# VHH binders against WHI2-like protein P4H10.16c, part 23

Target 1, 295 residues: WHI2-like protein P4H10.16c, of Schizosaccharomyces pombe (q9p7d3)
Amino acid sequence: MSVITQAQEIPTVAANPDFNYEGDPIIIQLCDRDTVFELSRDQLLGLPESILMCLFPRGLLLDYEIQECQLTQRPLIFQTADFDPSLLQYILNYFQMAENRTANDEIALSPPPPSFPGKCGIILLKEDIEFFILPPISPTTNIAIEVSPNDLLKLKQRVAQRLLQQKKIFDCLHLENSTSEGSAEKNLVRMLCYSGFHEDDEWKRRIQEPHRACITSVTLTNLDFSADQGPVSDPEYFPVYHKLLLFWQKPARKCWWDSSTSITYNGIEFATWVRRVWTLELAVLGANTYETAAV
Key: E = the ipSAE of ESMFold2; O = the ipSAE of OpenDDE; V2 = 0.75 times the mean of E and O plus 0.25 times the DockQ between their complexes.

## First folded at step 14 (VHH; framework vhh_7aqx_2)

Design ctl (from u03 with Y57S F101S Y102S; at its last look DockQ between E and O 0.01; V2 from the best seeds 0.00; counts 0 for: pae E 19.8 > 2, placed apart)
Fold by OpenDDE, look of step 14:
Formats: C-alpha cells, sequence, structure tokens
Structure ctl (fold): chain B 295 residues (1-295), chain A 125 residues (1-125)
C-alpha cells in the first residue's frame, strides 16, 4: 500500500491575483446538477484545489469569464462537473463559517502560531470508494455462481448500505495493523490526529453516487494547533501541523484496496473489493505574507 | 506550556489505599487519552492503566486489575488513579502521560506525547 503522495498540481482555476475589481462583489452562479449555488469570486477561489478540480476538471479561467460576462452583460454562470450538491453545500457552509470567524477574530481556542501563514487552517479529507462484488465460486465445479442482474443490483445496494454505515474515518486503516504497511497507516492516522482529527471521528458527509457503485465521503476540520504541542522536554519540537503545510493547495492522495467487506445474500456469501482513494488538503484562510521560519 | 503534575503519592501500608491525581495544563485535555505508568528501581517503566478521552473506557495491566481504578474530570483537566489493596510490589514512581486524540491508551511509552515528573508511592509491609 502506497504512502500518501503529493498529487500533481493541475491548475484548474486560473485567476490573476492582481485582479482588482472595483464595485459590488461579483456574484457567481454555480450550477451543480439541479442546484444553483451563489457565491462570490473570493469564495470560489478559496475552495480547496481538490474540490475545484472536481467541479472544474477542465479548468476555469475565472477572471476571463468575469470580464466576458461584464462586457456582454450576461449573468456569471458556471456549470460544474457532476458533484453531489449536498457535499458542495457542506463545504461552502463550512468555509463560510470559518471565514466569518476569522473576520471577527473569534478564533480564540486555537490561535495559529506566528509561523503559520494565515489565521485559520482547514483540513479537507475526502474518500472516494469504488466497490466491486465478486460472485462466489462453487467449490465443486470451480465455476462462478450465476447472479441475475436484478440480484446484482440488490447486492450492490446492500454493499453500499453497509459501507454507508461505516462512518468512522480511520476504521479502514486499522484492518491489518500487524503489517509494515500498517505502520505507515498508523503514521497517517497519527499525523491527522495531531492536527485536529480524533481517532474516533466520523465522516461528516458520506453519500452514494447516483446509480454507481461509488461512495464519496468528506470531512472538514479546523487545524488544531493545540493538538500537538510537542514533548514537554523539547522546546524545539517541530509540530506535526507543519507537515500539513505541504498540502496547502497541493492535495495529497493515497490509493489502496481492501477486501474486508463481505455480504450474505440468500444464504450465499459474496466477497467485495473496495478501492479507496483518500485526498488530503490544507486550506488556509486569511493568508498573510508571514516570514515562515526557515526550518 | 504543557504541564502534567502528579500528586497524592506517599507512604502507605500494605493493604491500604492511595489516590493519585494528575493535573494538566497547556493542552486540550479532553482530546487526550490519559495513562498511568510506574517505574520501580532497576525496572523498566511499565503500563498501569489508561482512560479514553471521554472516560467511557478504561484499560488496566493484569497486575493491577481489580485493585486500581482510573477516572477523569475533563472540567478540571485532571485524571485520577485510585489504588486499593496495595502491595509492596506496587512501590514505584508513578507517572501520568497523555496521548493525543486517542480513544485508548497504549502500553508503549513512546506512544505518549506528554509526561509528568512522577510521584513516589511506597508500600510498606
Amino acid sequence: as target 1 above (295 residues)
Amino acid sequence: QVQLQESGGGLVQAGGSLRLSCTTSGFTFSRYAMSWFRQAPGEEREFVGAISWSGDSTDYADSVKGRFTISRDNAKNTFYLQMNSLKTEDTAVYYCAARTSSVSGSTYPSEYDYWGQGTQVTVSS
């Protein structure tokens, strides 16, 4: 199982940071399936890169589109790729709340250290599941048991339901703790827990994709600077949250397979293969040019 | 600054009871699993017991099971070790330790982030 790796940066949203719009805030209508979201330019640009990649896999020249809309006096409407509106709503709401808190200096519980480039950090953890059902093989004939399409659909639904009930984020990483790979997974869990997660945390959103054997889960959490103060004896301790800065607008991904899920249907046990893709990203709100202490 | 301070240690006769406290500051206490360790002279530091962040679960070494009880008060940033039916072999320096964002303790000292200075417990025959 591969360690979480840095994903290649795909510039999906090209914006000129020097673009200065004088006037009323630019309102963007984001059409996502049958739902329309309204958000500002800044809100859109403030979304995690990994989410932007999902919404706009072909990229978006935001400033260009804004200019064109202004010139043509057309509403600023963007069509997204297929993305669950409930997930998007969750993300937008979370960032909005975080922004409001930041603006009001209400981030009192875990203030960022001077070395942190912003006022607030938000960790995005996303899981994409694709699962496959394997028909059992007859031990006598060595032939796979035939399953009707209708039964297969029911089986898939059952598997999906089971996976949807698995709400704990880190359960899937503890399945084989005795292996060397288990060590890497433990380190991942540790890193996240030192940064604001809890070992018993649950997915905030976990949904089945329509008509697909796929499940998407997302959880957002604030970076907790108090979670890792380092050993008492080491004043020069390098906090784990610094590691997450590597994922600032640079999502990391981890992909692995597991076969721990099985279902019984009509007295027959079916094995499943589940592909899991995790995406980890750090978003920073209120980023100022702080002198990052050269570690 | 992170601080863990043990208290309540002392001299007690075999069969007696003692209650240790560990008061903490400088970190979000409610996010940490807390554990007691002990170290006798010439011996390695050994796990005594642990309590989850919520206090809903506890774990004990076999040597103290049924005699020792761990509890916590998150409002006071303090957790406790009630020691009953003390034995001479319980004589040790007792340390409190914190493990971040964990629902359970660990028997491995390396898994803990913060440690107290320890308090001496002496059980006389």
Scores: ipSAE 0.008, ipTM 0.268, lowest interface PAE 9.4, mean pLDDT 84
Fold by ESMFold2, look of step 14:
Structure ctl (fold): chain B 295 residues (1-295), chain A 125 residues (1-125)
Amino acid sequence: as target 1 above (295 residues)
Amino acid sequence: QVQLQESGGGLVQAGGSLRLSCTTSGFTFSRYAMSWFRQAPGEEREFVGAISWSGDSTDYADSVKGRFTISRDNAKNTFYLQMNSLKTEDTAVYYCAARTSSVSGSTYPSEYDYWGQGTQVTVSS
């Protein structure tokens, strides 16, 4: 049985959104591998929780660190966990453009209904793949054959290339194998298609991690309220964005193994095991800040 | 049936060169690592060098590094040992061997499943 899960959790970056620091704007440097990103406190706090969890898996007491910076005059610089800088740049650029739009040209945006808690919604979809290569069994020893490090590297590169070519966002959810119209995966995709996705949409960013057997994919899109049309007379109808609000700062994820993939190299067929983590989260810009106490 | 056959042995003066060939049949040559071993009279079989299944990785005994070169031609099912700057200490029966348990070579003769009959190399002073 396929299950999409989420958990209540304390925000990864702890800060009071109403707190206003005296003096110049607070500028934060994030060191992500060999790349330094500069962003404001508000830009950091506006990122999706699933991304903040990738950057700061042990959490960040942001307001405490700012106060320590002011007291000790140490620089406000943080080392992130290992996250691809090109993906972080894509995410930061997307949120900057959305913030500029809501601040500088709000009348051009499709307005959310009054019950929506902000000025716009941004849907994050993310896939994390880790793959493993299983050597075939030797006919003489009945154990797996040994593979040289150089040959293993070539195999990993070719498996990665094949996985990179599988670009459609929803294909990994195996909707064609579902026997039920009410399956969790079908309902999730239907909800997203009402919110601005198409079933054949491709990942906007899909990259192989350097020096690892991992692929990360990210797509950001604006929540589209115009596709959310239910019958006026249906007392059980909720607009789809109400269901997406369940994922606001509370990412949903599905984790599974997909082990039917194989590749042939020099006449030998190698089986592969693929572990996937698929993530959905809603970000809300221009929101009235919510209390972050755990529930 | 699996068969490995060495050729190219003979008598060579010290400082000379010789090329050994190992022709294979009865198995998928491109799947397996190949190695050369040698045995002088009264001694145990000694590792000479190995090549991985793809040909991308080679390994050599210290006593032959820089003088011997191993290569393979997977299209011809043939495995080669080019021996240069030969010394009288290189006199031995040379064997090719196939390792079916790994795509990488091993220095241990017990790791090899199939062996050729050997070809004599004699280096005179």
Scores: ipSAE 0.000, ipTM 0.159, lowest interface PAE 19.8, mean pLDDT 79
ESMFold2 (binder alone), look of step 14: mean pLDDT 82; pTM 0.834

Design w01 (from u03 with F27L; at its last look DockQ between E and O 0.80; V2 from the best seeds 0.70)
Fold by ESMFold2, look of step 14:
Structure w01 (fold): chain B 295 residues (1-295), chain A 125 residues (1-125)
Amino acid sequence: as target 1 above (295 residues)
Amino acid sequence: QVQLQESGGGLVQAGGSLRLSCTTSGLTFSRYAMSWFRQAPGEEREFVGAISWSGDYTDYADSVKGRFTISRDNAKNTFYLQMNSLKTEDTAVYYCAARTFYVSGSTYPSEYDYWGQGTQVTVSS
């Protein structure tokens, strides 16, 4: 079953809006697997909420940790949850470049309207796949066929290769099977295509997790204000950016299971099942950080 | 206005040593991760090494590991590359680069915001 939900609780990383530490700059070191990131407080707080949930699923009281670090004179180091470092690097690079454009007062091709709460918007799309291979039941013994660890590894590699080749962002939403013109998924894709996406866009990053039967995909793009073609006099019309603001720091997620498929290995058919989580979030650069970061 | 300036390049015989410096103006040096890159004629730009803004973490390309040492002096806004046991294959233009965060193991030139004009290092046999 597919149910779209949004986060409606406190921010994953809580910060003090009156934060002002005198003295040396505070360096935050994130340890993500074997990879170390060094970044500022503002860079950490500027990450999308959906990414902060991945890094700190139990939350983090950031400014409390900074104060405690200064009291104990220990380094400020956080161990993240298991999140692929290449994806975090992609995200940080994207935000660094977008920050530089806004800091240099560069004007987008279609500047944001005055009612937009910042200087630019960044749309995050993310897909998380977990897949499973089920050995068939032997017709002779009526129990599951035993599979060697080496054969199971080969099966996982084949399934992962098939899933990695499904690169189109929107194909997983089953738009071809929608029974209603007004379906939420079709309307969402239309909104995104007016905002800078194309129907056949592929994931910018799509990777298999090293030691799990998991695939993670991420794409970031700039919110395009030039493609809002709706009539302003229509009482039911909203400009597209107003609809996207619903997801500002409140990611929308859809989770479902795909139907079972089969894969043949050494003459034996194995069932495969896929669990998907699809995520949409809007980030806004140049917004009032006091209100956004409030605890 | 951010400017990076390399110095210390020159001609050295194989097996010799050379020390490069990178100074900066118009940025708060202690808040940038710094990297050295190099480029031989007709080849793509190659990562040499990086140091985090804190100085706690360094990275080196395999081709220079054990021979090159990176350091920084934040009080002087200066970033160094000590090159020992130089080989003719080390001949290249060496570039200093800066970015606003550090990632261990990152080797991509496109991720750096600021670049120097480069300094030539030539290693003769």
Scores: ipSAE 0.628, ipTM 0.843, lowest interface PAE 0.8, mean pLDDT 80
Fold by OpenDDE, look of step 14:
Structure w01 (fold): chain B 295 residues (1-295), chain A 125 residues (1-125)
Amino acid sequence: as target 1 above (295 residues)
Amino acid sequence: QVQLQESGGGLVQAGGSLRLSCTTSGLTFSRYAMSWFRQAPGEEREFVGAISWSGDYTDYADSVKGRFTISRDNAKNTFYLQMNSLKTEDTAVYYCAARTFYVSGSTYPSEYDYWGQGTQVTVSS
């Protein structure tokens, strides 16, 4: 299992966040499959980079048409890539609530330390699953069992259902033995738990992609600064949030395979290979652009 | 302080029409998607309809589609619910709500930032 690596920064959105537009906010219309979103420029730019990359894999030149928008007072219309609208809604709702809390200073119960560049941190954890069903070899004939396309579809659906029932975030990491690879996974879990996750946490959203053997899962959580309660000798002890700051607008990814999922159909056991890609990103709300330059 | 105030409610006969208004203050109206909800006695608050910032998009519950129309006037900080062909089943307290973005489809009350106090609509047989 590979260590979490930083994704290459592909500037997805070429916009100057410091550009203060006088007047009414720029309205953006997003067409995502059959769902329409309408949000402000700032809300769009405030989304995690990893999500923006999903929405706009070719990039987005947001400022290019701003002048025209201001003149016409019409929304900017963008077509997104194929992204589940329910996930986007979940993310937008979460950020909206977080922004409101931040604006109202309702986060006073757990204020960030002075070294933190904002008032609130939001951790995005995303999993992308792609799974494959392998035809079994008949022990009698030593020939691969032929599966009809219709049966294969049923098998895929069954596998998807099983994976959808696996709701615990960290279950997939516990299946691996205490090998050196196991150590990396343990460290990941530890880091996340020191950041506000719990070992028994579940995915807040887990959906099957339409007509694909793919499952996307997302969980957002607030960075918990009080969670750094491990022993001093623990390398993930205070301050773990500094490690997460490395993922501020710079998503990290981890990819691995597992074959822990099997299905039985008509008395025959089918092996399944599951590719898992995790994306981890930190979003910071209430960040002072001047303070971030000093870090 | 943000305030949403509904008006226009009252008693109307089945088949009649009524227009509700929601006037807002203390917020930048143009930055909010607006929605109507209703709650009948003993029932949960249910989505009636919504309108986007621009007014380009509207959504309606299936139960009111074709009968109800939502519009907005940003200059007046007001949005409206035109209710036609009213039915006894439309009897409820109607609430206006606001949130900072628009999504087409189903909406939940918990997703809205601000609420009005409600206005009673009674449709008699």
Scores: ipSAE 0.708, ipTM 0.886, lowest interface PAE 0.5, mean pLDDT 86
ESMFold2 (binder alone), look of step 14: mean pLDDT 82; pTM 0.842

Design w02 (from u01 with F27L; at its last look DockQ between E and O 0.61; V2 from the best seeds 0.66)
Fold by OpenDDE, look of step 14:
Structure w02 (fold): chain B 295 residues (1-295), chain A 125 residues (1-125)
Amino acid sequence: as target 1 above (295 residues)
Amino acid sequence: QVQLQESGGGLVQAGGSLRLSCTTSGLTFSRYAFSWFRQAPGEEREFVGAISWSGDYTDYADSVKGRFTISRDNAKNTFYLQMNSLKTEDTAVYYCAARTFYVSGSTYPSEYDYWGQGTQVTVSS
């Protein structure tokens, strides 16, 4: 199991800071598939980098001709994206709520330590699944069984349904009991649990991509500083949030394969290969710009 | 303190028209998207319609589409619900709501930051 590696930062073309429009923030009209979003530039740029990369794989072209909104006489930017709108809405809502709580100092339940660069931390955990169905070899003919395109589609749908029913986040990590890779996975689970996740947590969103053998799942959670409880001898003890700070605006990815999902169709068992890609990222709200330079 | 206040509700005959207003204070009006919801007795609060920040986009529930129109006046910090061809089924308490972004499609009440107190609309047969 490959170690969580930092995803290469696609240089998000930093919004030209010179667009200091004195006054109200620039509003972005985002056409995301069949759903329209309007949000502020700041809201958009405040999203996790990993999500921004999904929304704008070619980069956020904020340099588009700023149209003037006739109603508000404010600059308006139109953008397009190809991301599940329900996921985006979930994320935007979560961040909006978190921002409001932070602004109102309603974070009394788990105040960050003085060393934390902000008032609130949000952990993004995302899973991207791509699955493949392998035709079985006939025991009688020793030839791969031919599956019609229609049957293959049905098989894919069935596999997708099974995967969609797998709601627990950490279940997929328990199935790979391979002795050596088990340690890294255990450490990952431990780290996340010390950060506010629970062993039995479920994906908050899990969707199948349209017309694709792909499933995307997302869970957001607040960084819980009080969850960092354990024996002092545990290497994951106390500075777990420090470890997570490494993922601040720098998403980490882990990729692995599993074949634990099998389907039976017309009495024939089909093997499936599932590629899983996890993305972990920390967002910090209420960060003082001056303190971020020191880390 | 952020406040939303509905006005314009009342009794109207079926087939009639009514215009509701929602006046806002304590927030930067231009930074918000606005919605109308309604709640009939014994029913859950349901989405009526929404208007985006720019005013370029509006969304309506199927039950009111073609009859209701939402607009906004930034200079007055007020947005409106024009209700035409009213039906008895439109009888409800109407609430205005605000949030910092707009999304077309299904909108849940839990996603809105601020709410008005509501205004009663009664449509008689």
Scores: ipSAE 0.761, ipTM 0.910, lowest interface PAE 0.5, mean pLDDT 86
Fold by ESMFold2, look of step 14:
Structure w02 (fold): chain B 295 residues (1-295), chain A 125 residues (1-125)
Amino acid sequence: as target 1 above (295 residues)
Amino acid sequence: QVQLQESGGGLVQAGGSLRLSCTTSGLTFSRYAFSWFRQAPGEEREFVGAISWSGDYTDYADSVKGRFTISRDNAKNTFYLQMNSLKTEDTAVYYCAARTFYVSGSTYPSEYDYWGQGTQVTVSS
């Protein structure tokens, strides 16, 4: 794929802008987990759209549900799809820390320009991996070699360990195999590095989903306005944050397959297929969303 | 500016009881989750217990479960640790902590941004 694609524009969690709710906490319970979160309406609505899509894949009419719970005297408890509690806590903590920094004006290191629609930007990059182990076809019988359930479990554990050890964010793009300087993958890495990433960055969180052949990775970073200053003599230069604003509440996705890994078990070489989905989103804190854009 | 202040520490004999208080200012008390941590001399700070924003959820360390109870009083902007059946192992400086959301199983000090100054609890044999 030459460019990362954008996701759907309709909000996953629908809220009434005229509805002012300052009542009891909203309780979310992660599917198939004991973990409970209590947070405010504003904290829930402030999560990145891509995270809300993970929590509520069928959507949530939040203010309608709040009103229905009040009418029926039911508690404000909402079930979500399965999502790792440590990842959600990482994301919530990150946004809480960023809110504290903007309230105390601690973002003096690289202040946003007046044309940026908020007080700070936060970039979310997420990787979702699903992997598959393919038994080889016997040249004699022309059928796949049988693998016992116990051996398959051991193979999955070994593949998961290898994938977890691939901690560097950009290694999976195989930039060394591209002959084109203008490839979509190289352009994506350049954009991210001009926004606050570094080429050797590692995932901040990288976990295996329990009892599944799935790995989820998340990194949040502050948008660095000083990293892309442009030529001093070019009055028409546009900083990279203008490009990132395309992803403000509109996450973009890149999906591809990687077949570069094999694993040997009991003298037999097994191919491994890895499906990767990247999600890129910009969050803007302190945004003025009701003003008409200048010019 | 958020401020937390512990009180109620002191010397107590083993088997006795003690009640700690944490009074808060500079925050909307009813919208915060709270926790107690403790630190014995020469040891790292460890989780004691937590109470949710609503008060409906509590967590406790295994070493204190059944003996300690966390509660909150929104009218007084104060939350408490009732400590019963005290043991010499409970001797420590006790700290209160706060955050703007609650998550069950949150037991590490790095997960909290607001802290009190600590109050000494000493349990004699």
Scores: ipSAE 0.589, ipTM 0.821, lowest interface PAE 1.0, mean pLDDT 81
ESMFold2 (binder alone), look of step 14: mean pLDDT 82; pTM 0.840

Design w03 (from u03 with A50V; at its last look DockQ between E and O 0.61; V2 from the best seeds 0.00; counts 0 for: pae O 5.7 > 2)
Fold by ESMFold2, look of step 14:
Structure w03 (fold): chain B 295 residues (1-295), chain A 125 residues (1-125)
Amino acid sequence: as target 1 above (295 residues)
Amino acid sequence: QVQLQESGGGLVQAGGSLRLSCTTSGFTFSRYAMSWFRQAPGEEREFVGVISWSGDYTDYADSVKGRFTISRDNAKNTFYLQMNSLKTEDTAVYYCAARTFYVSGSTYPSEYDYWGQGTQVTVSS
């Protein structure tokens, strides 16, 4: 059984729609990375909600903090939870390039129809993997066998390498020919492939945390409206982008465990456990960022 | 349209000093991080240094730390590289570059959106 859940309705970064700020940059300090970003208010608020949740898991009262910093003449510096800087750069670059195309009136091959609530749609797919290596229990001592820290690192590297080789975006959903054609996951993949993906697409960014048993993958793509070309005479045709608007600012997440790998070390087989979080979100450029999309 | 133009290059003797400038137009200069890169003949472009949007954060390649200083004057839309204690290996075409946000530790040319034409710096022995 597959379960995909919608995000909460409260925005992670609280902002006042009537507040206009054109002042000093907002400074983001990534936890555990010694990495600093300087962003405008609009750049920060324009990030996908699923990314803001990663950066500010306890939320951020942005405009309140801006006003307090102005009153007390403190710099606008905000600490975040850990997040890979290369992934944040990829996301920021992607959105800035899309903003530049929109500002220059550059038309994509499939411009949005008038009923779309913005100038451009961007689909975010993200996978988060955490994996665990479990030594077998010794029958002689009834405790887990001892593994040196250096050998544990080697085991983690081997498991990570095998997981990194599984680079196709949709393979982790385990769709087979026997899977019901009406399954939620099969329908979702079909919808995404109509919207600009191919079933064999690979993650654009897939990285291993160097000292943790974690892998994070992100892909951004433009929403392709050309696939919404139904028969002109079909009164029941419903464009796919209407279904994707359900995920606008409301990321869908699927969380599950699988045990898809094992590692042999010194003649001993170690079980692996993999926790996966798979995320889908739609971003809309050139729309009111604090309204719920109508579908 | 976004435009970056370097100036101040030329011939200088080893141990000397030179100041490069980069004048910008066609975007809000105070909202961009600015970087210097250089390219010797037959080599790839390499990072020299960066200054943040606010001007408060700078970073430098190890090969130039302590000798080069980056600054910006947002009122003049101008970005500077002060080069002291020049060495013959500093001979290169120097480029200014810009991106729409600042991130510490960014050293790759592919991370920058806008580029100038370059200015030649030649350091004689």
Scores: ipSAE 0.518, ipTM 0.787, lowest interface PAE 1.7, mean pLDDT 81
Fold by OpenDDE, look of step 14:
Structure w03 (fold): chain B 295 residues (1-295), chain A 125 residues (1-125)
Amino acid sequence: as target 1 above (295 residues)
Amino acid sequence: QVQLQESGGGLVQAGGSLRLSCTTSGFTFSRYAMSWFRQAPGEEREFVGVISWSGDYTDYADSVKGRFTISRDNAKNTFYLQMNSLKTEDTAVYYCAARTFYVSGSTYPSEYDYWGQGTQVTVSS
């Protein structure tokens, strides 16, 4: 099973990159739950595709909306889909900082190789968790124990808390080392570690979705070209960043289940099933649009 | 060089009012959201409020809602914090900060690009 499957490329934002707006940048207002974001057109378009897909699952005709805004003299306001504002804030801030560094040529510590299409690469790693609690079977009656709705809610909360305490990114992959699939997971970890992650890295954001048995986690990191260290015989050696280029604006997903999480409530042990979906994407900053067409 | 300079701080009695100003230079003021933060002795720096680049949107910490108002004058590269009905717990060093985009709600100090040096506000009983 391929460790990473590419998600279908649905262009979520139809914008002409050549649209030269004369004057001040076009400012966009995003309404995300109870939070309002105000950012430039370029900031919005610079977001990872996977994030744009979350924000605008039905797509966005940005240029059309801009035109309408200009004609009607109304603010350019977009309603996003349900997305945690704290995550979005983290992402926007990270990209803004990266853009500033790139613009100021503060990338001297790790300049990309000449073959890299931009000045800076940012890796997005996202995890979506959905978990389910299984009622235990009574050893005495051989019947599933009935759990009240109130108790179920408490159980879910406890499971969520436990999962939120699992902060290390790669912990969930280590538990599967004994399986034949362990090799694929190991390769994934290796690839990411050669790209700038560390084995002990933690999720930068990990949140429970409101009133859902779901947890979303996100980590952004800069592509580190110097991290490509290892024996030449290592299959992950040298062109790891080339591998990641495959995920440039083309997010890859991996889905699997685990039952490693259990909770004890009122002396009863409950098993859980956790569905994990990883999304991996590379964003490139400072890319010359003309050079990307040649690859 | 980027500069943010707070002014207007001082001693005021509880129930009184004070207006802080932050004057900026060295960057395009009209493209930045501007925020006020405050830090009391022994406490962490906390978000007070934010205003978008256009001034059309503002958001405040719950502790100051209804009492504090943020405004801006892009022509003067200055934004303001009007503080009314001041309380002793409002005593802190107040900082102005700038960021490229506006976000409503509480923000982290690390998300801001530029900071002022702060101005002391003391509210006496």
Scores: ipSAE 0.024, ipTM 0.350, lowest interface PAE 5.7, mean pLDDT 83
ESMFold2 (binder alone), look of step 14: mean pLDDT 81; pTM 0.835

